# VHH binders against F-box/LRR-repeat protein At2g29910: the designs that were tried, part 7

Target 1, 352 residues: F-box/LRR-repeat protein At2g29910, of Arabidopsis thaliana (Mouse-ear cress) (q1pey8)
Amino acid sequence: MGSRDLISSLPDEILGKVLSLLPTKRAASTAVLSKRWNNLPALVDKLDINDAIGGPGGFPEFIDKTLALLTNSTTIKRTSLNNEFQYGESQVNTWIRSFLERGCLQLYLNAQSLYTIDTEFFTSNTLVELTITGGFSPDGLLPPGGVFFPKLKTLSLVLMTFVDSDMYELFISGCPLLEEFLLRNDEIEIPPVWNALVSSPSIKRLTIVHHFPNYREAHDGCWFRTPNLVYLDYSSYVPDWYEVDLGSLVEARLDLRSWERLRDEKAGGYGDCDSVYDDEEYPDDPILGDVTNLVTGLSNIKTLHLSPDSLEVFYFCCKSMPVFHNLLTLSFESAKKEAGQCCHFSSISLLT

## First folded at step 6 (VHH; framework vhh_8emy_2)

Design s59 (from y13 with Y112F)
Fold by ESMFold2-Fast, scan of step 6:
Structure s59 (fold): chain B 352 residues (1-352), chain A 125 residues (1-125)
Amino acid sequence: as target 1 above (352 residues)
Amino acid sequence: QVQLQESGGGLVQPGSSLRLSCAASGFTFDDYAMHWVRQAPGKGPEWVSSISGRGGWTNYATSVKGRFSISRDNPSKTLYLQMNSLRPEDSAVYYCAKGSLEEWIRHFQSGFDYRGQGTQVTVSS
């Protein structure tokens, strides 16, 4: 007689498939129920970890035990680490090292905490997609020889701060097959050290969000050296000048902002309107920045999406407006990113 | 239970130097990034400087870069901020924060008791 364990009666191939459909915590718990299951975590090709379910007390122990059940030769195709609570940096770095050592193809790191990440992790012969969100920052300089992601096609960096502004360029230069890049720095709490340079022969889709309304950039300009870029989504306060190589660009979304408003906000908007007193001095002219070279670089575009603030920037910060001979679609967005009116033209001269 | 105790503030003349300390307890100090944040009268909280858990990475706000230096002594579980060439504009309550700067600022702005008592720095003639 004795007891029955119905799950243990399934073939290993079916058990591995069923295990891969469960959240990682439940999958590891299942392995404890049978010695036959001890090797089944090694067959999982997806690891999806979220600490919101287990709470902080159990989560680290669960991860450590799960990784201990896997052999060093176990390949994990997809890994997602989502930390809602703050854990020790050494522990988090140990987990990341384990994921990379197992030949991970897609890595998603998201935390509600600021963690320093070991720069030794910025090399992988297997990664195709990397996303780092939630304020991860390198612990020191990039490794000797820089970054090495020879197979990486998609890179997303959110609130990552390097010790030197040149590190962003070094990171991208280590990704020779990179097709899609997202850089987002839209929180006002930590100003990044980004040098406003994107240089890549391979990037086809680029998203840049750089919004620090309380910090004026110390940089003279912005560089887009992306000759194979097809799509640009760019949101920023405008610098003094641009240098662009956007010869393949088909579509752009622009959310550009002027420093004029920030000066007025900092000054408290003296008077009933934006009045300037004779005995008050502002360090810069009322109108800051120049987008002339950026706009000229867009002259062959077919689709252009403009935010309300971008129209103001085009009016005040563009010395000469090009003719958009190939423009087919021009759309205006609301402040909440709702679709505006869509217009079709064979050519257009904005603000004429 | 995280406890952070700031000290070393005071009244100083413009151009003077001052060293702030933050004594930490209730967590593994060397596992967490640490930050200095200040709040001046009439302003929201302003990030000043950050240091990684092992001290290999540091960053500074543009307004203090070249004048301030952040450091830590992990054996004594103490964070430091060396402030040189102090200006009247540096007058503020200075707070140390553990790990999640974004979460710390959010909690601070929401009115919850997330931070220590702070240490007052006044730069005046």
Scores: ipSAE 0.000, ipTM 0.287, lowest interface PAE 14.3, mean pLDDT 70

Design s61 (from y13 with F108L Q109K)
Fold by ESMFold2-Fast, scan of step 6:
Structure s61 (fold): chain B 352 residues (1-352), chain A 125 residues (1-125)
Amino acid sequence: as target 1 above (352 residues)
Amino acid sequence: QVQLQESGGGLVQPGSSLRLSCAASGFTFDDYAMHWVRQAPGKGPEWVSSISGRGGWTNYATSVKGRFSISRDNPSKTLYLQMNSLRPEDSAVYYCAKGSLEEWIRHLKSGYDYRGQGTQVTVSS
């Protein structure tokens, strides 16, 4: 209450900036406290729809009223929609449509459950950054040429599933200026339909997390057709082969895992000295995968970060080690001790 | 209050079929994704299948793909799992889950009972 006079003394331009720093619910509460603030929600650059903050009955009404106060020419620069099971699919799709019609530049979509998203939303002349996290999925196939984000620079797809593996390629092909791409697929949620292909002439920064050891047969190979890529952060179980075009690559972080190592990790208690006689049902398989082409494709890098598991993969799954003639920095992430792994590292010839 | 009631399990021979049902109440059923998760004795929970709120999107674990089919009837607030060509390794307690699969699996492992009793499926001669 005592702070109302201090805030009310600020110019409208400054008040609008202050409101853009607050979650949408708190900005709405501010407007209620002052007649001068009644129209200020329309001046915010950021609209944050978070049902954990909103509470029952009031928050969706505030969003609908706020959107009604905006003209179709009013640009909402950043929109975040975080749905924790409280909003219906129809209402969510209505809000997304409103944001895109108002020329949204940045859109963040997060859901804790599965929501179908209209494929018509995969076309925007204004969007520069798009993040789709958890639960959101198109309700049908992406038509060829139906994805069009001519200004999109940053794309993040986290635990998102398409009905067809080709849809990942169609999505990226619709983003001709894409510079940064993040793809995360974890077995704890939904197994991938992704065909292990990233093809883009524009991507400069790529982050791939793909942890599906139980689906080794899903990908016999992996393609990185990214000739202008500068930075790679890649975490995956090793497929049988790679085909890469990474000629511009400067820095890489690798967390590579063999099928054999995952079997030990998935058992959980393998490290425990609980029993001498275990009833393990799975016979030991040979070490699977081949990273020779990936490692050869990295030969021009200046900075390489390797996880402990990556060292094991380099030792067992690389048929011929290239000379890293430009390597300036080699760093190792320490997560756990691997008996014998350090003794074999000296044979890899990564020193310059 | 959210309630999920699984049914339709039983003892069957290998190669048989079963249809599991999950009756939902206490929430707007068609607004939420639904999942089937199973747990065999001595093993952790395994995700089996998922379906979107409108039913337009489905996905399956590799171990059941081509044999199992998930569906829902939103007017009756019921989730189904049609299981064909059953194998001994399909023997487990089957649970239906609402919303985030990761959060639901965490609750299953944490000892909090946020699920129903499940329905037992035993495939043996």
Scores: ipSAE 0.000, ipTM 0.160, lowest interface PAE 17.7, mean pLDDT 69

